# VH-VL binders against E3 SUMO-protein ligase pli1 (pli1): the designs that were tried, part 8

Target 1, 154 residues: E3 SUMO-protein ligase pli1 (pli1), of Schizosaccharomyces pombe (o94451r108to261)
Amino acid sequence: YSRPFAPVVHSRIRFRKSPFYDILEQFNAPFVVPACVGTRNTISFSFHVTPPALSKLLNDPKQYRVYLFSTPSETIGFGNCLMEFPTPQMELRINNQVAHANYRRLKGKPGTTNPADITDLVSKYAGPPGNNVVIYYMNSTKSYSVVVCFVKVY

## First folded at step 22 (VH-VL)

Design d1 (from z1 with light chain T59K)
Fold by ESMFold2, look of step 22:
Structure d1 (fold): chain C 154 residues (1-154), chain A 121 residues (1-121), chain B 113 residues (1-113)
Amino acid sequence: as target 1 above (154 residues)
Amino acid sequence: EVQLVQSGAEVKKPGESLRISCKGSGYTFTNYWMHWVRQATGQGLEWMGNINPDSGSTNFDEKFKNRVTITADKSTSTAYMELSSLRSEDTAVYYCARELYEDSYGTFDSWGQGTTVTVSS
Amino acid sequence: EIVLTQSPATLSLSPGERATLSCKSSQSVLYSYNNKNYLTWYQQKPGQAPRLLIYWASKRESGVPSRFSGSGSGTDFTFTISSLEAEDAATYYCQQYYWYPYTFGQGTKVEIK
């Protein structure tokens, strides 16, 4: 058995540029949140803040933040990915603490959803065990890819 | 084109203070950490410290902490390094260097031309 | 403080030869969770500022010729010029950017015979 080619796997997500922040680093490979119409699902994954990013966080915690982003998996690789959560019927936990974010977008206005600012829930420690992300959700009609990024806000 | 232009060469006496400027152009000055690195004649490179030009936050090598001051002026896109109580061992070329903005930040992608400082003794 | 030790102090080689430079770190600069080494290589010619060649121990900066390469992990790193050219005569420095203070190796001077 042989494979004639491998599917393209995107390790990076290129989001549309924001006037309010710059994405400096992506901490994890995109994690897939599968569609689940008429069902409930739970997913989890981990990410680690890098030592240089941690140094900047500790120096300037109001300017440097950690944001969780989501975009439909089908749009990865085309650039200008828009921020969109899988469903408003979800709960995000970081290190077993509930994150507060607005998961809804304005109807007819893709890209109006803000990423989740999870900075205050992230461990200020670069070593193990890292940071645990848990998403409880239902009624997502599409597959989504989730990344946690280091950002500079301005 | 990104440019870092430093103030000119200086001759100093022991006990005096040194102040070097580094003007950045061709980029958003406040987005990039600025670093100061020196090189004594015939010697290697020595990191002295840095500044976030937007917030004013600084970090220093303990070797210099009590003698070095690093500042930035956002309105002129200029960073400054001051070194007090100069000794003959401070004779060196002093560089400013811009840190990369994303991904591999902590590396220096642009350097000033260097400022030669001689401390007579 | 993370101390970087380079060897040899000087290499004197002919054009076309392979140059191999060592950089050893007193502490690991590998972040195991992203598998990246926070180590950079610079080239410096006399009277000039350093030039960035390689970051993350092995990733070439844009515009750097393919004859320059880096390898190694953790505490033991190698910089290689696969076929030495006259213009490669310079001093080469490694730098770590894992934690402050950032530190440099003492340098390896590469001379062309």
Scores: ipSAE 0.733, ipTM 0.876, lowest interface PAE 1.3, mean pLDDT 90
Fold by ESMFold2 at other seeds, look of step 22:
Structure d1 (fold): chain C 154 residues (1-154), chain A 121 residues (1-121), chain B 113 residues (1-113)
Amino acid sequence: as target 1 above (154 residues)
Amino acid sequence: EVQLVQSGAEVKKPGESLRISCKGSGYTFTNYWMHWVRQATGQGLEWMGNINPDSGSTNFDEKFKNRVTITADKSTSTAYMELSSLRSEDTAVYYCARELYEDSYGTFDSWGQGTTVTVSS
Amino acid sequence: EIVLTQSPATLSLSPGERATLSCKSSQSVLYSYNNKNYLTWYQQKPGQAPRLLIYWASKRESGVPSRFSGSGSGTDFTFTISSLEAEDAATYYCQQYYWYPYTFGQGTKVEIK
C-alpha cells in the first residue's frame, strides 16, 4: 500500500548570502502570493517587529533595517533562494503608505533584484497594532513566498 | 575560536577611576554588541550597559548615574569600560560579554575571563 | 525596569534527583505575536564566567546536555535539571532581554550532597 502524499511545510526561507547585508531575524511565516495571469489581484498580511529588534532599530537606524523579501514558492525548500518579486507590475504598501522599490527583473541576471527597504514605513512600536502589508499586482506567472526580515547592512 | 580577553586585576581607592579593556578575537568585532556585567563577591550578576562597536551607540543602567563610560576601538577590536568616583560597593568582578548576532540577540554567548577590582581605603 | 526574582535561594540535592528552579518576572517577557519569551538561563561555576544554557525560555543552546530544560511563559518560568550530576553544582541565573536595562535574577545555588 502506498503512503499518502505529505506536503512539505517551510517556516523559514534561506536566502543566498549577500555581501551587502546579513539577515538577523524573519518576522513572519512565509506568505503566499498566488499566480495571477491576465487580471489584478490583491493580497495582505501582517507582521510585528520584536522588542529587541526595535531597540536596535532605534539605536542605529542606518545599520539596522527592515527588508521585505520574495522568492518563487517552489524554491523555498532548497536554501540559497534568490530575491525576486512576483512581477514588475506591482505596488507594495506598508501601513497604507507606498513603498519605493525596484520590482523590475533584468533578463539573464538572476539574483540582481534588491529586497524592499521598508524601514521608514514600519511602526516604531512593538505592541498593537502591528504592520500591514498590502500587495497589488498583475501578471505573476508563479506563486511567490514573501517574508519581512530584520537585517544589518554593511 | 571566539575569545574575549580582559585586562588584569586592579586594586583601587575610593574616588579613583577604573578602566577595563576587553579585546575580542575570532569573530567580526563590529557585528556584535558588547556588554558589561559585574558581580560583587558572593552576589548576583548586574548588567551595566553595552555598546555597538561599529556605531558607538550605548545603553546604560540608570543606577550608575553617569559614572560609567563605554567605548570601543574598531582598529584594535577592543571595548573599554570606565567607572568613575569608585566606592567600596564597586568591589566586584567585571565581565565583558558578547551578544548573539542572529535570532535570540540580547543573550550572551561569550564572556571574558573577568577582571577582579577591589576598592578599599 | 523588569525585576526577576528567583527561588529558592539554595537547593541541596543528591545526584540523580530532579532540580526545579523558579524565575518570576515583574512584567511579562512574552511577545504574544511570535509566542517567544525573552528569557535566558545561565550556569555559573565557582571562579568561572557564566555559561549560556537556555534562551527563549525553553530553547537549549548548542552543546548543552538534554537534562537541562526550561519552561513557563509570561511572568513565571521554571528551569529543570532532570537527573542531577556532580558537575551541575553551580549558581543558575535567569536574564530577561525584552527591554533595556537587561536584568538578571539574583541566582539559585545548586549544591550536590
Scores: ipSAE 0.737, ipTM 0.871, lowest interface PAE 1.2, mean pLDDT 90

Design d4 (from z1 with light chain S58K)
Fold by ESMFold2, look of step 23:
Structure d4 (fold): chain C 154 residues (1-154), chain A 121 residues (1-121), chain B 113 residues (1-113)
Amino acid sequence: as target 1 above (154 residues)
Amino acid sequence: EVQLVQSGAEVKKPGESLRISCKGSGYTFTNYWMHWVRQATGQGLEWMGNINPDSGSTNFDEKFKNRVTITADKSTSTAYMELSSLRSEDTAVYYCARELYEDSYGTFDSWGQGTTVTVSS
Amino acid sequence: EIVLTQSPATLSLSPGERATLSCKSSQSVLYSYNNKNYLTWYQQKPGQAPRLLIYWAKTRESGVPSRFSGSGSGTDFTFTISSLEAEDAATYYCQQYYWYPYTFGQGTKVEIK
């Protein structure tokens, strides 16, 4: 007698180290952005900046930033993940304001995409209502997982 | 190995100033906030303030009424705490402490050996 | 300012006994959105600097024996040594890091009979 293997759910994503920043904390469990071929889709979720992170962010906003990361869901748990957005045809909004990031990747050069710096759009207060993330996208051939992280930049 | 080495014991008179150094080694000094905590003999721990050695930003407990100054020298990986207008109740062991870098930052994972300061007339 | 009050002031027990220490906070240190309590426990042996044992109220620092544990939430916290050993004679402090100024409890001294 055997029973089905329960799916492994990862609560944290380990990204390849960057010479430009250090990830200090992940604010949310990875949120899945499903594949979407030949049509458009919208997802949304929320996150909250923690009290110690807010303190550092308010003290030193040039050094401490809030970055949004994305990686193909299938790669999680099989080594260090590479930063990759679901599709170049996407729009990211934080608290109903458009975030400007480079969603393109260099073909054949994994890990060349920068996370989105959303710091200036994030609420600078702990507690409600937190921060709302909305992603509008089209033509993502894979499922992606998205996390918002507290980082120190060099 | 992470080490925090503090300057030696001092004896002071009321009204004088105290300056304690804390040299960090075995880690990237500018990545970690440095804190100052004191402990009167047989008493509990009292947080005094901190510094981000990279930016120079500081926070202080209001109780010190602007008597405390905290600085850092990146080139020597050394933090300094100065306490002015000393009183006999400032007699204590003074510690520097390094804050965790990731996740549970705000807790202290490494402490200096302590600097005993006696303030007496 | 968040005030932490520890009890008892002194706890005198025999080896192998269970030690239970209390830390009560004047306001909640629970961040409800991540369900983490910003409360840390330190051990300080005579003549030494404090040592980090527990953070987030319940998470053991690496290298800390499993007999040490933390529990509680919000304003009421407990630190437990499940089976006392002679080396556990020390003063134990709680510390909050929810907001500045960071504050410590006044300590609980654990003595081994």
Scores: ipSAE 0.747, ipTM 0.880, lowest interface PAE 1.2, mean pLDDT 90
Fold by ESMFold2, last read:
Structure d4 (fold): chain C 154 residues (1-154), chain A 121 residues (1-121), chain B 113 residues (1-113)
Amino acid sequence: as target 1 above (154 residues)
Amino acid sequence: EVQLVQSGAEVKKPGESLRISCKGSGYTFTNYWMHWVRQATGQGLEWMGNINPDSGSTNFDEKFKNRVTITADKSTSTAYMELSSLRSEDTAVYYCARELYEDSYGTFDSWGQGTTVTVSS
Amino acid sequence: EIVLTQSPATLSLSPGERATLSCKSSQSVLYSYNNKNYLTWYQQKPGQAPRLLIYWAKTRESGVPSRFSGSGSGTDFTFTISSLEAEDAATYYCQQYYWYPYTFGQGTKVEIK
């Protein structure tokens, strides 16, 4: 399904395969969410939905979705990365609107966390200014890398 | 092995309709958009339209919108293209082509063998 | 619609020579936000369906020999066969997939003398 990638330098995160969706395209270079213990932090970045992806999304919005993924930065480059949010103490905003997702992780059950479905908050326009992502968080003990991907849902 | 197998050559008269089938095998049929592209004798390639076999959604070049119908049957993994009110200018080889699944959608990684259609009085 | 114009119409060369094919687009097919050009190159031999060689203007499809390459950006694209082999006799087409309708160039026929 996907091209092999270079193990030393990685622009694309290879997540563990899911029976519920396929990742078709990654829209942004992995964005780092630094560790933040005992204080609050805010990060922001932008991404753009490509013209071919936008066409599919507009044709079949139940089937094609835009998901936000997160994984510990230290695990990037080895494949089979697990979906995990930085902390339960976070809020995700897309274009200044709150995204609703379950940020909790289950102890002893890595990879059971769902990515955030942000499709309904994403601009349906391929040109500027794109989409703004803001994450407010505290008490993340590790650095995380965040990407927004185009997916097909089963 | 991924393959797209099309129905056989046809000879038609002006005003008739044609219906070409394209059976996909060796892959998950419903994951890949199917496109129809034709090529008149000694000429280049012309995109006609496509279908998402899973949803049935279609797009067409405006030139064909009122004459072309594209459908898919999930149960037989077969796409169909129908072209009505045939003219001699519709004489061509008609191809089905499968769109790439990831990253560079809109490129065609597998093609049918082509169906030669001759429209002549 | 986006019109693609290829040149030359025919290129007749000997084995081992370098083939250079041009494709010019009436509009840019570069998406500046990902820096990708939505342009492909296909090879078509007589009596056969087209074969995908290059996508995103420069990226070789798996299994395509390294003698085939693509370059250019925006509206001006080049396809090169660095050392022509007898089996490369074919017609080569560029195609854009930025917006519908998808369009193709009219082709460049490469002949081996």
Scores: ipSAE 0.717, ipTM 0.870, lowest interface PAE 1.4, mean pLDDT 90
Fold by ESMFold2 at other seeds, last read:
Structure d4 (fold): chain C 154 residues (1-154), chain A 121 residues (1-121), chain B 113 residues (1-113)
Amino acid sequence: as target 1 above (154 residues)
Amino acid sequence: EVQLVQSGAEVKKPGESLRISCKGSGYTFTNYWMHWVRQATGQGLEWMGNINPDSGSTNFDEKFKNRVTITADKSTSTAYMELSSLRSEDTAVYYCARELYEDSYGTFDSWGQGTTVTVSS
Amino acid sequence: EIVLTQSPATLSLSPGERATLSCKSSQSVLYSYNNKNYLTWYQQKPGQAPRLLIYWAKTRESGVPSRFSGSGSGTDFTFTISSLEAEDAATYYCQQYYWYPYTFGQGTKVEIK
């Protein structure tokens, strides 16, 4: 005899700790990027920088950064997640500008991918319309979850 | 384990300057913004300003902008607040306070014991 | 700057009674996009530094008894002590952290009869 359980919904992703930054705040609920094999796909979502985070960002833009993280959706809730982009065949745009990141994963070296530093593309205004994220991609064999986080870098 | 220890009480004359220290221990000093808040006898709390001890960046209430200097020494994990051109209305207890590191940053989770400063002739 | 106005100035109540404290902000401290209010409640006992009780208007800090709670949104906030204990005699302050300068309410003093 057992009690029924509600499905677990994860509103926050815990990433493996990095010696190069601390995650201070997650700005959005994890956004799912569905698998897409043999076809192109586009997803978009928005996030907003909170007023206290904006104050820190404006004070110390070398120390405080905005990073975009991604991890296979299936790994959430089972220990610390590794940073991994859905596919090397992708383009990330923030507010209609192309973001710089290395989307390729080194074969046999999981967890070597850095999050995308999108700080210079993020609106420096806490009010509307916020920040638009667009991901164009193809050939992602898994579903991924994406979050944008406020970080302090060392 | 987190502790903020301030320098001792001071008696000052009008026109002098005060300098209060706040030594942080039990945490990574450079990760947390340090704030200064004062309280006149029987009165409420008044935010004066803050510092990022890692970068040295500061913010001040405009009321104090010409009189207050806030600094930090990373090697000793100590923040300092200096207030110049003292007046009797500067008589107060001065607190240092540590800002939360993540999520609800902007709130103060640890406070110094307070430094009583009396400004009188 | 954002002005916080607390009322009443003093509450004098008996043990076991409910204490209700008000904090009104001159500007909204609600960030609608994350649905969080950037308002904090502190307790200050005589001769002591303030103690953090509530942040985001309604979230209790770790180790804070459940008899303390916060509610409200935007510009109108309430702090409640559901069953007053003798040790709760203190002055309570609200503080906003939406943007600089950070500001405090003038305080509500809770006295035990």
Scores: ipSAE 0.777, ipTM 0.892, lowest interface PAE 1.0, mean pLDDT 90
Fold by ESMFold2, fold request of step 24:
Structure d4 (fold): chain C 154 residues (1-154), chain A 121 residues (1-121), chain B 113 residues (1-113)
Amino acid sequence: as target 1 above (154 residues)
Amino acid sequence: EVQLVQSGAEVKKPGESLRISCKGSGYTFTNYWMHWVRQATGQGLEWMGNINPDSGSTNFDEKFKNRVTITADKSTSTAYMELSSLRSEDTAVYYCARELYEDSYGTFDSWGQGTTVTVSS
Amino acid sequence: EIVLTQSPATLSLSPGERATLSCKSSQSVLYSYNNKNYLTWYQQKPGQAPRLLIYWAKTRESGVPSRFSGSGSGTDFTFTISSLEAEDAATYYCQQYYWYPYTFGQGTKVEIK
């Protein structure tokens, strides 16, 4: 007698601690960016800045930032997740504006990739319509999970 | 252990000014917003305002008009609240309170012991 | 300004009884996009500072006994002590942290008969 396997669903990603920022809040459930080889893919999702986070962001915009994080989906249950974008061949748009980030990663040097600082593209209102994230990409050999987080930078 | 230690009780006359200190220890002072909350004898709690000790940014309830000033000294891990033009209704216990750092920030996970202030004419 | 109104003003009950306290908000403190209510419950015993019990309307702070619980959404919230103990005699306050200024309810005093 056996039951069908049900995959574990993780609602929170625990990234490796950084000396440059603290993650204060995650705004969305991890959103999956599927593997894609030989074709182009587009994914989109939304997130909303919470009212208390918005208050801090408006008070101290140099200290409080909104970062987009990515990590291989297979790793999100284990903690100490490393920041890694799906592929160098990607474009990130926030509210239809191009975000400028370094998507490249160095083989053998995990954790050298910075999350994308999207603060200046994020709506400064709590409530509708929220913030739209669009990722255009190709040549991602793994599935990645993406979250947008509120951070305090040092 | 996280501790917030406030300055001692004060007796004041109407028209004078009040300055209360709150020294934080056992944590990184600059990571946590500090709040000031008062309570008149036998009454409820009243939020007065806050400060980000790292940046110096403040917010306060307009109920105090231009009477309240909140500051912080990073080098001594001490926050200050000043209340000017005191009235008898300012007689209260004044608390400092530390805001939670992650997730449910806006709630207060540590409080000072309170400073009793009596304003009598 | 978001006004919080608590009821009853005083609740006098025997040990082992269930206490139910109400907090009503003048406007919603629910953020529908994360389904969180920005409402906190504190306990204050005489001569002491308040103690954090519940945040997000229903999440117990670490070390808070399971007999304390919170429920409700939007504008109507309840705080329950499932089986009163003598040490639970205190005044209980709700607080909203949706927007500045932060505000408290006027309190409910729980007395043990």
Scores: ipSAE 0.731, ipTM 0.874, lowest interface PAE 1.3, mean pLDDT 90

